# VH-VL binders against UPF0111 protein PH0637: the designs that were tried, part 8

Target 1, 226 residues: UPF0111 protein PH0637, of Pyrococcus horikoshii (o58371)
Amino acid sequence: MIKMQVWKKLFAKSPFKPLIRHAEVVVQTVETLEKALDSWARGDYENMKEYAKKVDDLEDIADKIKSELRDSITSKLLMPVQRTDILEYLHMQDKIADAAEDTAKWLLIKRNLDSIPNDIKDIILKMGKESIKAAKLVYEAIKQLDNVLESGFAEKEIKKEYKIIKQIEEVESKIDGLDSKLMEIVFTSELDWKDGLYILNIARTLSNISDKAKDTAERIRVLMNK

## First folded at step 21 (VH-VL)

Design g3 (from f8 with light chain D31E)
Fold by OpenDDE, last read:
Structure g3 (fold): chain C 226 residues (1-226), chain A 122 residues (1-122), chain B 107 residues (1-107)
Amino acid sequence: as target 1 above (226 residues)
Amino acid sequence: QVQLVQSGAEVKKPGASVKVSCETSGYTFTDYGISWVRQAPGHGLEWMGWISAYNGRTNYAQKLQGRVTMTTDTSTSTAYMELRSLRSDDTAVYYCARTSYKPGDWVRFDYWGQGTLVTVSS
Amino acid sequence: DIQMTQSPSSVSASVGDRVTITCRASQRISEYLAWFQHKPGKAPKLLIYKASTLESGVPSRFSGSGSGTDFTLTISSLQPEDFATYYCQQYNYYPYTFGQGTRLEIK
């Protein structure tokens, strides 16, 4: 705790600010994906394509932030948290955006969705909406982590952080449920193998958003226990 | 209030074409689509297809592929259904219906035109 | 195409009666099922969508239930204005398809 205070006094720049900024971009990435999904479901391929491109661009921005952060944090720098822990967290957080990008890439594969039933589309859309929640919660979690550290690990702040983590887990669980339901529908439907493969891959990459969110939350948990 | 007003009855000969109009009002035309449904005498309702007034995307019943064309005119908030190469079994009352088709509010034929009788006879 | 089969094809009932019409889909359509009322010389009227959601303005005596392949339309207490032909319609798959209809006649 003393070292942390000394660090705070000696260093004006906190690695958490860039992490928070990165998280913001991640949220934007997932939100943009949701717009892509909406267009996708409506059969608006052109707008979907445009949003997919934006997702890609935002992911690039996230990568840039990540790269800059890696360059700015050295093992020799005295920090309240270890460099490796920060980078591991950042890696997980960045994977959220990567998953969104992967999803967007799959959306581009099929132009006509007339063969995809509405119930499947709706489940995908629900998964997308929940994914946004997951990303937003990660953003809140990293901000709260900063509060935890600034407070010197005050119990009240830690409690708040765990609440957010729990919420992330709940969202992930919900998405898992949706994914399971979707799989069941796909395999019991009259979808051809191409459509099935297409939908399952969308679901897989989309589900990975919340999985990585959960992983990110776990990294936060680890950091709080250091 | 939402209204769909269709063109008047038509009498056509086999092989001819018919174009039925559906003028809409009371809502934002481009927020919805228009479905066309027909009913032949003594038969039930048959979905013919629909068109999105937003982007013009269409989906036609396979049975009518090649013979049917659905269009919209945003400036007049009017939908059109053209059926070509008419046959006697095309004799029916044709309905247009406002169709919701967007995430969270999928297809719902909530408002209908009054119907247009198309008679195909020699 | 998805075949929608209604039962019965016709039913005779009296005012005040409880009437039940069933609709079966040839494959699972989740809850994407609508019910329509159609009277001669009039446009069809949407009663229920999403299997169980009552359309605005439709009397509460109408109700829908079901999911997957089996659906039911119920009129709790038949009114004189309810005598008509009723159709179920799936809108989960293209092409959208209707049942063959159920004619509700006065007993």
Scores: ipSAE 0.877, ipTM 0.942, lowest interface PAE 0.5, mean pLDDT 93
Fold by ESMFold2, last read:
Structure g3 (fold): chain C 226 residues (1-226), chain A 122 residues (1-122), chain B 107 residues (1-107)
Amino acid sequence: as target 1 above (226 residues)
Amino acid sequence: QVQLVQSGAEVKKPGASVKVSCETSGYTFTDYGISWVRQAPGHGLEWMGWISAYNGRTNYAQKLQGRVTMTTDTSTSTAYMELRSLRSDDTAVYYCARTSYKPGDWVRFDYWGQGTLVTVSS
Amino acid sequence: DIQMTQSPSSVSASVGDRVTITCRASQRISEYLAWFQHKPGKAPKLLIYKASTLESGVPSRFSGSGSGTDFTLTISSLQPEDFATYYCQQYNYYPYTFGQGTRLEIK
């Protein structure tokens, strides 16, 4: 297709390479958050704090990349894709890193976790693992969009893209179930109210990671259909 | 293979202290913790507390708080439990047990020491 | 502290019998419960963890079930070597309390 050839020349291999670069930093951010969560659950406050600081630094890098792309697109209007579609995707993808930073900040609040039962720690860690999985799937989804473009929108490649998007939605649904289970445990246990609020706020920020991943996947859906 | 070897039996007078050692082998010491469990004659098992060899974190049963100290020596892969201000009702067999403390595998006591009898009598 | 109450306090049974021991927690512990076998002169031995997961090397005649507050250890076909005292232990909340024990006597 002739319009695909023009598109490829303007973006070297793919018009989505700048978004993939941003997504790489977002993945680094959530992978660092996973290390913070593991240290948190083990009661290793000092390593958790070190990883939480790195999450903050990586979120700042992601935000800077977003700003560079916003300025670059404003200065160059040679793209056959609408600027607003790129910026909306970028905004949603960047919010994944923001949510990861929010989680890291909440982990820092409580130094001694002895009052937190092991079933709650395990549910939080499972929510964290699923949320981070959702963010990594977003990275796979934007990379697969390259394959869709390079194939000339071959049906086989489009089906692969929708499969990744469906996996993101399934992870988000699983996290909703874990959040409901956690709420039940917190409200039916002998946990004091400050610990309950602490745990539920961590859960909310973890859910937000997957929510933003799902929002980002919906933008990919829009890009493939219009 | 994983082994936990405890120090020998001790006889103590009331008011003294005792320090039981638990020398470990066959695994990476700093990946686990050590719990201490005792059994007085005619009684059931009582969890005393534990220490993480990973980061030195401890938690002691409230009844023993102020009288017990648990430590580790990573250079010798050995855990220690010291019980102070001994009373006659501290007469028991004291066990150490390897304790998992990682996500999804909390507090599994898979390997135990042979036990150390501590007798407290006048 | 979570109180762990075992029932019965003792049981007398024959080789081949099915034996059931129960354990009740004073509050919800989800599935964070272990079962131990303790024979005179030996260290306790882990049988079951996470309420129902059989520890490696433990005979399949042992099984565990339950969640929340009510738990059961079952020996499907009692063997002579199963004479022992059995303890449940919760490990959800500090302190990680044991039940008072159930003494299994073989007739």
Scores: ipSAE 0.709, ipTM 0.878, lowest interface PAE 0.9, mean pLDDT 88
Fold by ESMFold2, last read:
Structure g3 (fold): chain C 226 residues (1-226), chain A 122 residues (1-122), chain B 107 residues (1-107)
Amino acid sequence: as target 1 above (226 residues)
Amino acid sequence: QVQLVQSGAEVKKPGASVKVSCETSGYTFTDYGISWVRQAPGHGLEWMGWISAYNGRTNYAQKLQGRVTMTTDTSTSTAYMELRSLRSDDTAVYYCARTSYKPGDWVRFDYWGQGTLVTVSS
Amino acid sequence: DIQMTQSPSSVSASVGDRVTITCRASQRISEYLAWFQHKPGKAPKLLIYKASTLESGVPSRFSGSGSGTDFTLTISSLQPEDFATYYCQQYNYYPYTFGQGTRLEIK
């Protein structure tokens, strides 16, 4: 229909512009998750629930855009990069939004956080901030890839791309350190086992956001090579 | 300028109740909480509990659970602490303190009321 | 409840002296510890939060250190106004318990 025609016109302009459009929704998803995390930590369950619902809605929008983009890519659509590389990138980028939704789902499970000590809450928030930073860097990376294409693959623009990719890897490494610290605190604390499980699962979903961001950055390397 | 002004001293008999007020000014009341801390004669400080002016959530020290109620009135920017079934060992100076309760700034008691002496005697 | 144990219970010192007060938590509290100064007839005053962060308006002669279970408050050069009772308080777990206090007296 008319929406499919819009996507096909964007692909004709640049193989990366539709991916940038999808990334815009992914960024909105993770930014909304940040607000859910802040509300969660303050004990504002009702406001957190509203943001968690919005995360779910935005993930649905990202998934719909992904499906529309898949349907718009045909053998007749001529692009300077392989269709399979575009589709694999899209798959990984969409998983960032999926992981954000998983985090939001876990936040909803527990209404009262009084049994959770403040040091654990702060580590979870720091992990969240870093994971969301990784997702935002993916958005910057796909935009920079379009700049690389527009410049005719100028070495200066390629170097900027690799710098963004390195920043994503640094954030993932920082998350690993925070995860190790959290594990130590949880297993040496007097937490009920349900609270420990709850906290560790939130941490796992936050780590998954950064893992998917790192995976997406590797797909950007592929796309940069045409 | 941030101020916390408490109600005046009270003398009560065992079994009665007391309600201490803490009127605040100079900041956005609903962005913070109010903690209550007391000091019995010859003793140290004891945290009693707190209330969030944002959403009314409370947490009370287990020792006082069932005897204490903390409330707020956002229209007057005032917090209240009511202690029921008073005993002689509840004789103390009662303080209110503004409480930060934000990510990275948990439980900072930056501004305090002047204290309210509550004496429980027969 | 987390028990907070201060040492010493009291200390006698002269103006200009360096004084160190310790605080031990019965369980890990990471760096979620505050120090308060309390003078008779006055409200308690926050000196340090997050174990080592100096509250605004507090003189730099006050410093705090520690993490986990063991914490110290140091006054590098005592002034006449520093003679008071000092309390630590943990704020990692409910209830947010205070130590028993350390009285700092003039020699």
Scores: ipSAE 0.701, ipTM 0.879, lowest interface PAE 0.9, mean pLDDT 90
Fold by OpenDDE, fold request of step 22:
Structure g3 (fold): chain C 226 residues (1-226), chain A 122 residues (1-122), chain B 107 residues (1-107)
Amino acid sequence: as target 1 above (226 residues)
Amino acid sequence: QVQLVQSGAEVKKPGASVKVSCETSGYTFTDYGISWVRQAPGHGLEWMGWISAYNGRTNYAQKLQGRVTMTTDTSTSTAYMELRSLRSDDTAVYYCARTSYKPGDWVRFDYWGQGTLVTVSS
Amino acid sequence: DIQMTQSPSSVSASVGDRVTITCRASQRISEYLAWFQHKPGKAPKLLIYKASTLESGVPSRFSGSGSGTDFTLTISSLQPEDFATYYCQQYNYYPYTFGQGTRLEIK
């Protein structure tokens, strides 16, 4: 893990560079979840379980980094951005990893998926793939925000940032559409209530990944408007 | 070239067991599963079940539960289907088929064995 | 179990004819429907999967359409080698189930 003094040095360079490091772990968390979902869909419970554990471990790392960043950013630190704004952003960004962890937990609940139809599995997998896109875009967004700051808020750089934000919103919208479709299928199918509940909670937690990504993007928007 | 070669015809008495083999070649065995489908005389195709050659996970048709066992041997890239407590209505041509099980490419029986006739008679 | 019902059970046609076979599922199966051709003494042959995707090597005169519960296999111009029995199969739910088959005979 990175030492506290290193975080302070990074913050001295930029208020966003430490957040980028945290975002890297968040992306890894969601990517690992996608691997878990792939194994899940294939009925490979053992590999799924292993990936789920890795998701949990990565989320713990993200939490630890968040805590270290909170401790390293003091009121005495002179930054072009308010401490509270940085912490709020960090909180939202971390929630992406939390949502991924929640999804992984649900995957572990049911070992046999024979009662789950393939169309439902495919929708869940699609949601997982889009979730990775959302997380990666957040990573790109925070990097670009650093560029915006370094450029002295150049219009060209700001435009790039808004483009990324828009892409995040589009991905979130796509996931929402998939979620709606899934709900319709679940409620019109002959799935029993346990299977239905199981699938809907997986979908809910997956959707929450992109929701938190969107929230994170909104925090960036707020930062740019200050 | 993908090939599935099944064992020869079998004649069995009621109550006996039969084990049909399906030797595969031309692809990575563990990347796919094997489905078994049978056709009784004068009837249509009937799905019996399938097995993943990767992890050995199986799903059998309910009507055959307890009587059928599907296995794989990765060292020989061969799948086996054992049917026990044979009855006259088990008389059929039995087929093995390569089965995709990748997300987005579910259950595609794209290559088939030549079939194995199993006759159950007193 | 999902019941697959094909129509017609048999059809007589001539070379060059357009032939249409329908398959209805007892429940919605999205697009998880395959079509097979089966000739006596031969292994079944996959023609269409995912309701409308043509399997590699299958002639373009074969096409599939439909989603949900109603599906159609079409042979645009029947060839001599096309006389066989055709089956639809759903693979959305376990157990996977086939239609009863449609026998395509020479008129």
Scores: ipSAE 0.875, ipTM 0.941, lowest interface PAE 0.5, mean pLDDT 94

Design g3 (from f8 with light chain D31E)
Fold by ESMFold2, last read:
Structure g3 (fold): chain C 226 residues (1-226), chain A 122 residues (1-122), chain B 107 residues (1-107)
Amino acid sequence: as target 1 above (226 residues)
Amino acid sequence: QVQLVQSGAEVKKPGASVKVSCETSGYTFTDYGISWVRQAPGHGLEWMGWISAYNGRTNYAQKLQGRVTMTTDTSTSTAYMELRSLRSDDTAVYYCARTSYKPGDWVRFDYWGQGTLVTVSS
Amino acid sequence: DIQMTQSPSSVSASVGDRVTITCRASQRISEYLAWFQHKPGKAPKLLIYKASTLESGVPSRFSGSGSGTDFTLTISSLQPEDFATYYCQQYNYYPYTFGQGTRLEIK
């Protein structure tokens, strides 16, 4: 703890800066997914397709950053934090982008949404907004971990970290509620089975974004030595 | 500020076609759609269908699908509804209505044209 | 197609009366219901959307309630300008069907 604080002050570096850089791309990925979802709901397949392709490109960039960091962290940096803990965090954070790409893939499947009622579209969009919020909170959480480390694990900074983690859990809980409501509507409506499967899979991938955000937040506890 | 102005009344024979125009002003035409709603004498309102000025997509009431065509001209901010193979029960007042189609503002018919009487008489 | 059934078909009332009109959908439409006022020779006018949200410029004596399949429009204190035909419309599923209408007449 003391060693790390001295290291950062002397060298102006944090072992978490690479994770923050990766998180920035993850946030870009999810924000681009928001644009795809908005276009999808309006029935604008061509713009939705363009944003979905961008999501795929950004997910590829996140995966490449992960691979480069895995190689770089091994060989050239003296780390006061265990390498395996950093790599496990990076793996979890990268899964947020993977889940966003899964959503984008499902959006591409159906060109015409006229058979999908508006109440279902609105629930999907609410889930999307909350999933994006969860991913942004992960970004805030990894930035706050820098503050925890710089303070020598001061209780004040740890409490701020737990507040962010609690916010992520609240968002995940809200998405679970929306998913339950959606499932009830789908199974009690007269949607054909293909539309039902389509909608429930979109919902599943959106829920997975928040689940991976929660998993990533739980890895932050490991990095704080809890 | 928002205004929808429809073409004038028409008298047609059975089997003919009619094309009603809806000229819009006071808003960005391509951000919305136009729905068409009719009312036959002594009857209620009937939704006929709509067209998005954003991407040209249409949805028509099944009853009319083989006989109706809705189009837009973005250069003049005008929507058109053409009904062909007219029958006497197509006699009605035809309205156009601006239609929101956005998350959180689905299908809000906030502004309407003045109506166009189409009379089909043998 | 979703069938929208209004009740009553007509009602006679006096200025100052409270009037209630109901609308039932043949299947669940959540809150995706609008109410319109229609006078002869004029275009329909949007009163309420999303079951209970008052359109801008509509007097507060109008209110809407309901979700799922059963919906109500209430006029709390009838005014002379309120004599018209009222329509509900669902907009959850294509086609966006109207109810058959309720004619509100002066006694």
Scores: ipSAE 0.707, ipTM 0.878, lowest interface PAE 1.0, mean pLDDT 89
Fold by OpenDDE, last read:
Structure g3 (fold): chain C 226 residues (1-226), chain A 122 residues (1-122), chain B 107 residues (1-107)
Amino acid sequence: as target 1 above (226 residues)
Amino acid sequence: QVQLVQSGAEVKKPGASVKVSCETSGYTFTDYGISWVRQAPGHGLEWMGWISAYNGRTNYAQKLQGRVTMTTDTSTSTAYMELRSLRSDDTAVYYCARTSYKPGDWVRFDYWGQGTLVTVSS
Amino acid sequence: DIQMTQSPSSVSASVGDRVTITCRASQRISEYLAWFQHKPGKAPKLLIYKASTLESGVPSRFSGSGSGTDFTLTISSLQPEDFATYYCQQYNYYPYTFGQGTRLEIK
């Protein structure tokens, strides 16, 4: 989609600008997952299936971009950041989209949700919303990191970055709480174990979105401290 | 001004079928579902099932499965409930009710029809 | 199926009285419980949903509380128009089920 020469030009301007482009696709991926979850909750399998496919397609695009970025980072590029650090960040950021794809895959395996109680559906939806929020914050974080660099590491800009990182951590904590609540409900309900396994895996993959978001934020911390 | 207007009273023989209509107005029909609830003489309310007006998905009470069919006509904003193989214990007042089914507002029977008396007698 | 048990089955009260009706579910239903008022010859009327949320247009003297398995409908000060039969309904599990009803009659 984007020519290799374009990526090199972007890296010449900033080591983070190409990562922002990748993050944009990651956000699109999780936003599409939100639509899938909404359809899922409504029992609209056909639309859910369509959105799930789009999630898969977007994840593929993210993977392609990641590969192109890896290939475009050469020793000939003069950057203020080490190649290995950029690749580690990119890897974590890409895993956010992977987690979204995993969630979409699980949504597809059950057509009828009549056996799933509404309280469980609501918790899943809440987890979805928070997970997506985490991904969007990562997008904001990498953009802000670029600002930090452009400002010459101005204290004010660094402070803004840490604020975003803190928000990501808070969202992750909220999701952990929801996950714990969900597990308790699942294990104390009359839900059969097939349904239980189904729901728990959806929750696991959703939680993984925020976990990878947090990991990505940690990579930003590392970059800021070098 | 949301309104649900049901068809008139019916008298049927055992083994016959009855189809009750529920014409809706005052809201976007496809944004909601329709639930059917009945009350036999001397008994309480009994949920029969519901249908989504936007995707046509249905869920029927187990005891009525095979005998009940719920449908919607979006062109007329009307819901229908057909009950087959009628028995004497099917004698009841049948109600339709607008039903919300959205995340955060899963089920709410907020508006009801006036009811339709169905009498099954030999 | 989820069994909904109301208590009492009937209650006699006077205008101005505080009335409390309870509903117990056979298993947890979180907050997915509604209360309905039903008068003879009329359609049922939604009073409370999500256990404690008052339906629009319903007088504030009606209130709902509870979560899990035990729920309560309270009428703080009974009015003449409140004499009717009241039903709780769970909508967390299919099939949706009603309580047996509580008949509120004038003393």
Scores: ipSAE 0.876, ipTM 0.942, lowest interface PAE 0.5, mean pLDDT 94
Fold by OpenDDE, fold request of step 22:
Structure g3 (fold): chain C 226 residues (1-226), chain A 122 residues (1-122), chain B 107 residues (1-107)
Amino acid sequence: as target 1 above (226 residues)
Amino acid sequence: QVQLVQSGAEVKKPGASVKVSCETSGYTFTDYGISWVRQAPGHGLEWMGWISAYNGRTNYAQKLQGRVTMTTDTSTSTAYMELRSLRSDDTAVYYCARTSYKPGDWVRFDYWGQGTLVTVSS
Amino acid sequence: DIQMTQSPSSVSASVGDRVTITCRASQRISEYLAWFQHKPGKAPKLLIYKASTLESGVPSRFSGSGSGTDFTLTISSLQPEDFATYYCQQYNYYPYTFGQGTRLEIK
């Protein structure tokens, strides 16, 4: 009940401030995944497992926040943004954390990585780093959106928002390039089908982080045009 | 300055074991791994395996599996390589090398020990 | 295991010459290739890593190129101290493997 009142107070100030709080947890989730990936690449399964668990815990926190926010947004609440638009954004933003969780789950299924070559590991790590960038940019984007609203949609602030959106798109494009490169390497390598499937699914879920980041940015674009 | 100092030459009989040490200094021991490479007379370099000084993980060349054991002592920043059931064809100069193992700076044998001659003869 | 094949096995050259050594991998190893110089009685010395990155302290006359399966070590102007045996090494797959070596001799 206390938490609900807190969310309502935040929504009274801005429809985006609660979303920023959720975004903070999403960023933490992806950052923790990066730590898991680092341990994974080094063959440190125990630490990797610990980080993977933390990713799962953070994703649960994100889900809890999402649920609380949904319950806090009522039809009686007067906001400059439609309830449905906020919920759609929140859902997409939360998908970033979901994707990170999916990646963490895949990391757990293979203990010995001796059969995975270093070039593949390196690409996966690069994808992880870019994923963090994407999540952080989403965080910056939602904060900037709040600034846009507070400024009364000042042109200068709108331009800043579009710049961030463009950066998200660039990061997504970069990850797509890495993913394509990885697929080529996997299919031309001597990896068996199990290792190939393992690596490709890690890549798929990592790529999904940036895809959802891009989708989130698109929702911001829609909000700015209303 | 980074230094790797190996133990002295060894003469062993077939079937015996040898343990070569590699004392390191000038860097944080646990930030790197140690690779072992040998060279038999008239032959090229042969990778034997490596050990991470960070987590103790090892990977040995398949041909040496069961006969080789690599270990580290973090308190003395020393790596050890034990080779058992020695054969005449194990006669070689054995080298330890600092090995980088991190994202963006993977395997790099940038510093080497002076080498240890191990002679196996009846 | 990945087979590393160097060419030539030996080469005779004079001081000031441009020398090129090639290394071919039996399968793609991306850029995870290193070049070493080895002189008798001394430890091997790292020259190039990641196919083309010059190790600190190594003279600029040494250069590496290539990616995938074909790699090249080049000495632009051979110096007296460069006469030695050179090895390529892949470190993309376990086990790490070396080429058979290229002996660079004085002509």
Scores: ipSAE 0.877, ipTM 0.942, lowest interface PAE 0.5, mean pLDDT 94
Fold by OpenDDE, fold request of step 22:
Structure g3 (fold): chain C 226 residues (1-226), chain A 122 residues (1-122), chain B 107 residues (1-107)
Amino acid sequence: as target 1 above (226 residues)
Amino acid sequence: QVQLVQSGAEVKKPGASVKVSCETSGYTFTDYGISWVRQAPGHGLEWMGWISAYNGRTNYAQKLQGRVTMTTDTSTSTAYMELRSLRSDDTAVYYCARTSYKPGDWVRFDYWGQGTLVTVSS
Amino acid sequence: DIQMTQSPSSVSASVGDRVTITCRASQRISEYLAWFQHKPGKAPKLLIYKASTLESGVPSRFSGSGSGTDFTLTISSLQPEDFATYYCQQYNYYPYTFGQGTRLEIK
């Protein structure tokens, strides 16, 4: 209840400030995933497992915040942005954390990675690092969107926002390239079907982080055009 | 200065076991692993396996599975390689080598011990 | 297991010569290849890792190239101390495997 009042107060100031708070947790989720991936690559299953659990916990926190925000946005609240638009954005932003959680779940499936070649591991790690960039950029984007609104949609501020959006798209493209490379390696290697499936699903869920980041950026674009 | 110092030459009978030590210095022992490589007379280098001094994880060559055990002692920064059920074809010079063990820099045998001759003869 | 095949098995050369040794992997190993120099009675010495990265302290006359399955070690100008046996090693897959070696002898 106390939290709800806090969210309402924040929404009264800006429709985006509460979303920024949510984005912070999303970034933490993806950063924690990167730690999990690092441990994963080292073959440190125990630490990886611990980080994976933390990812799950952070995702839960993100979900809780999302729920609280949804409950805090009433039809009576006067905002320069429609409630539906805010909720759609929040949904997409939250999906970033969901994707991170999905990735973490897959990491837990295999204890011994000796059958996975190092080139594949390195590609996965690179994908993880880029995913963090994507999440951080989303965080920056929503903060900048608040600036855009506060400035009354000043051209200078809008340009800054589009720059961030472009950066998100570039990161997504980079991850897509890595994913394609990984697929090629997997299908040209002598990996057994289990290992192949394992790696491809990690890659799929990991790539989904940047995909959702891009989707989130698209929602920002929509908001700026209204 | 990074140094790896191995134990002295060994002469063993078939069926016996040998344990070679590799004392390291000049770096943080737990930041790396130790690989073992041997060379039989007239043959090339053969990878035996390696152990991470970080987490104790090991990987042995399949042909040596069941006969080889690699261990580390962090208190003394020493790695050990035990080979059991020795055969005549195990006669070789055995080397330990520092092995990089971090993401993005997987395996690099950048520093080596001086080698240990193990002779297996009846 | 990944088979590493070096060519040639032996080579005779003179001081000042350019020497090229090749290594072929039975399957793609990306850039996870190292080159070692081994002299009798001495420990092997790392020359190149990651296919083309020169190890610290190694003379610049040594260079490595290649990716995937085909790799090359080049000595631009052979020096007297370079006569030795050279090995390539892949470390992309377990077990890590060495080539059969290339003996570089004085002509």
Scores: ipSAE 0.877, ipTM 0.941, lowest interface PAE 0.5, mean pLDDT 94

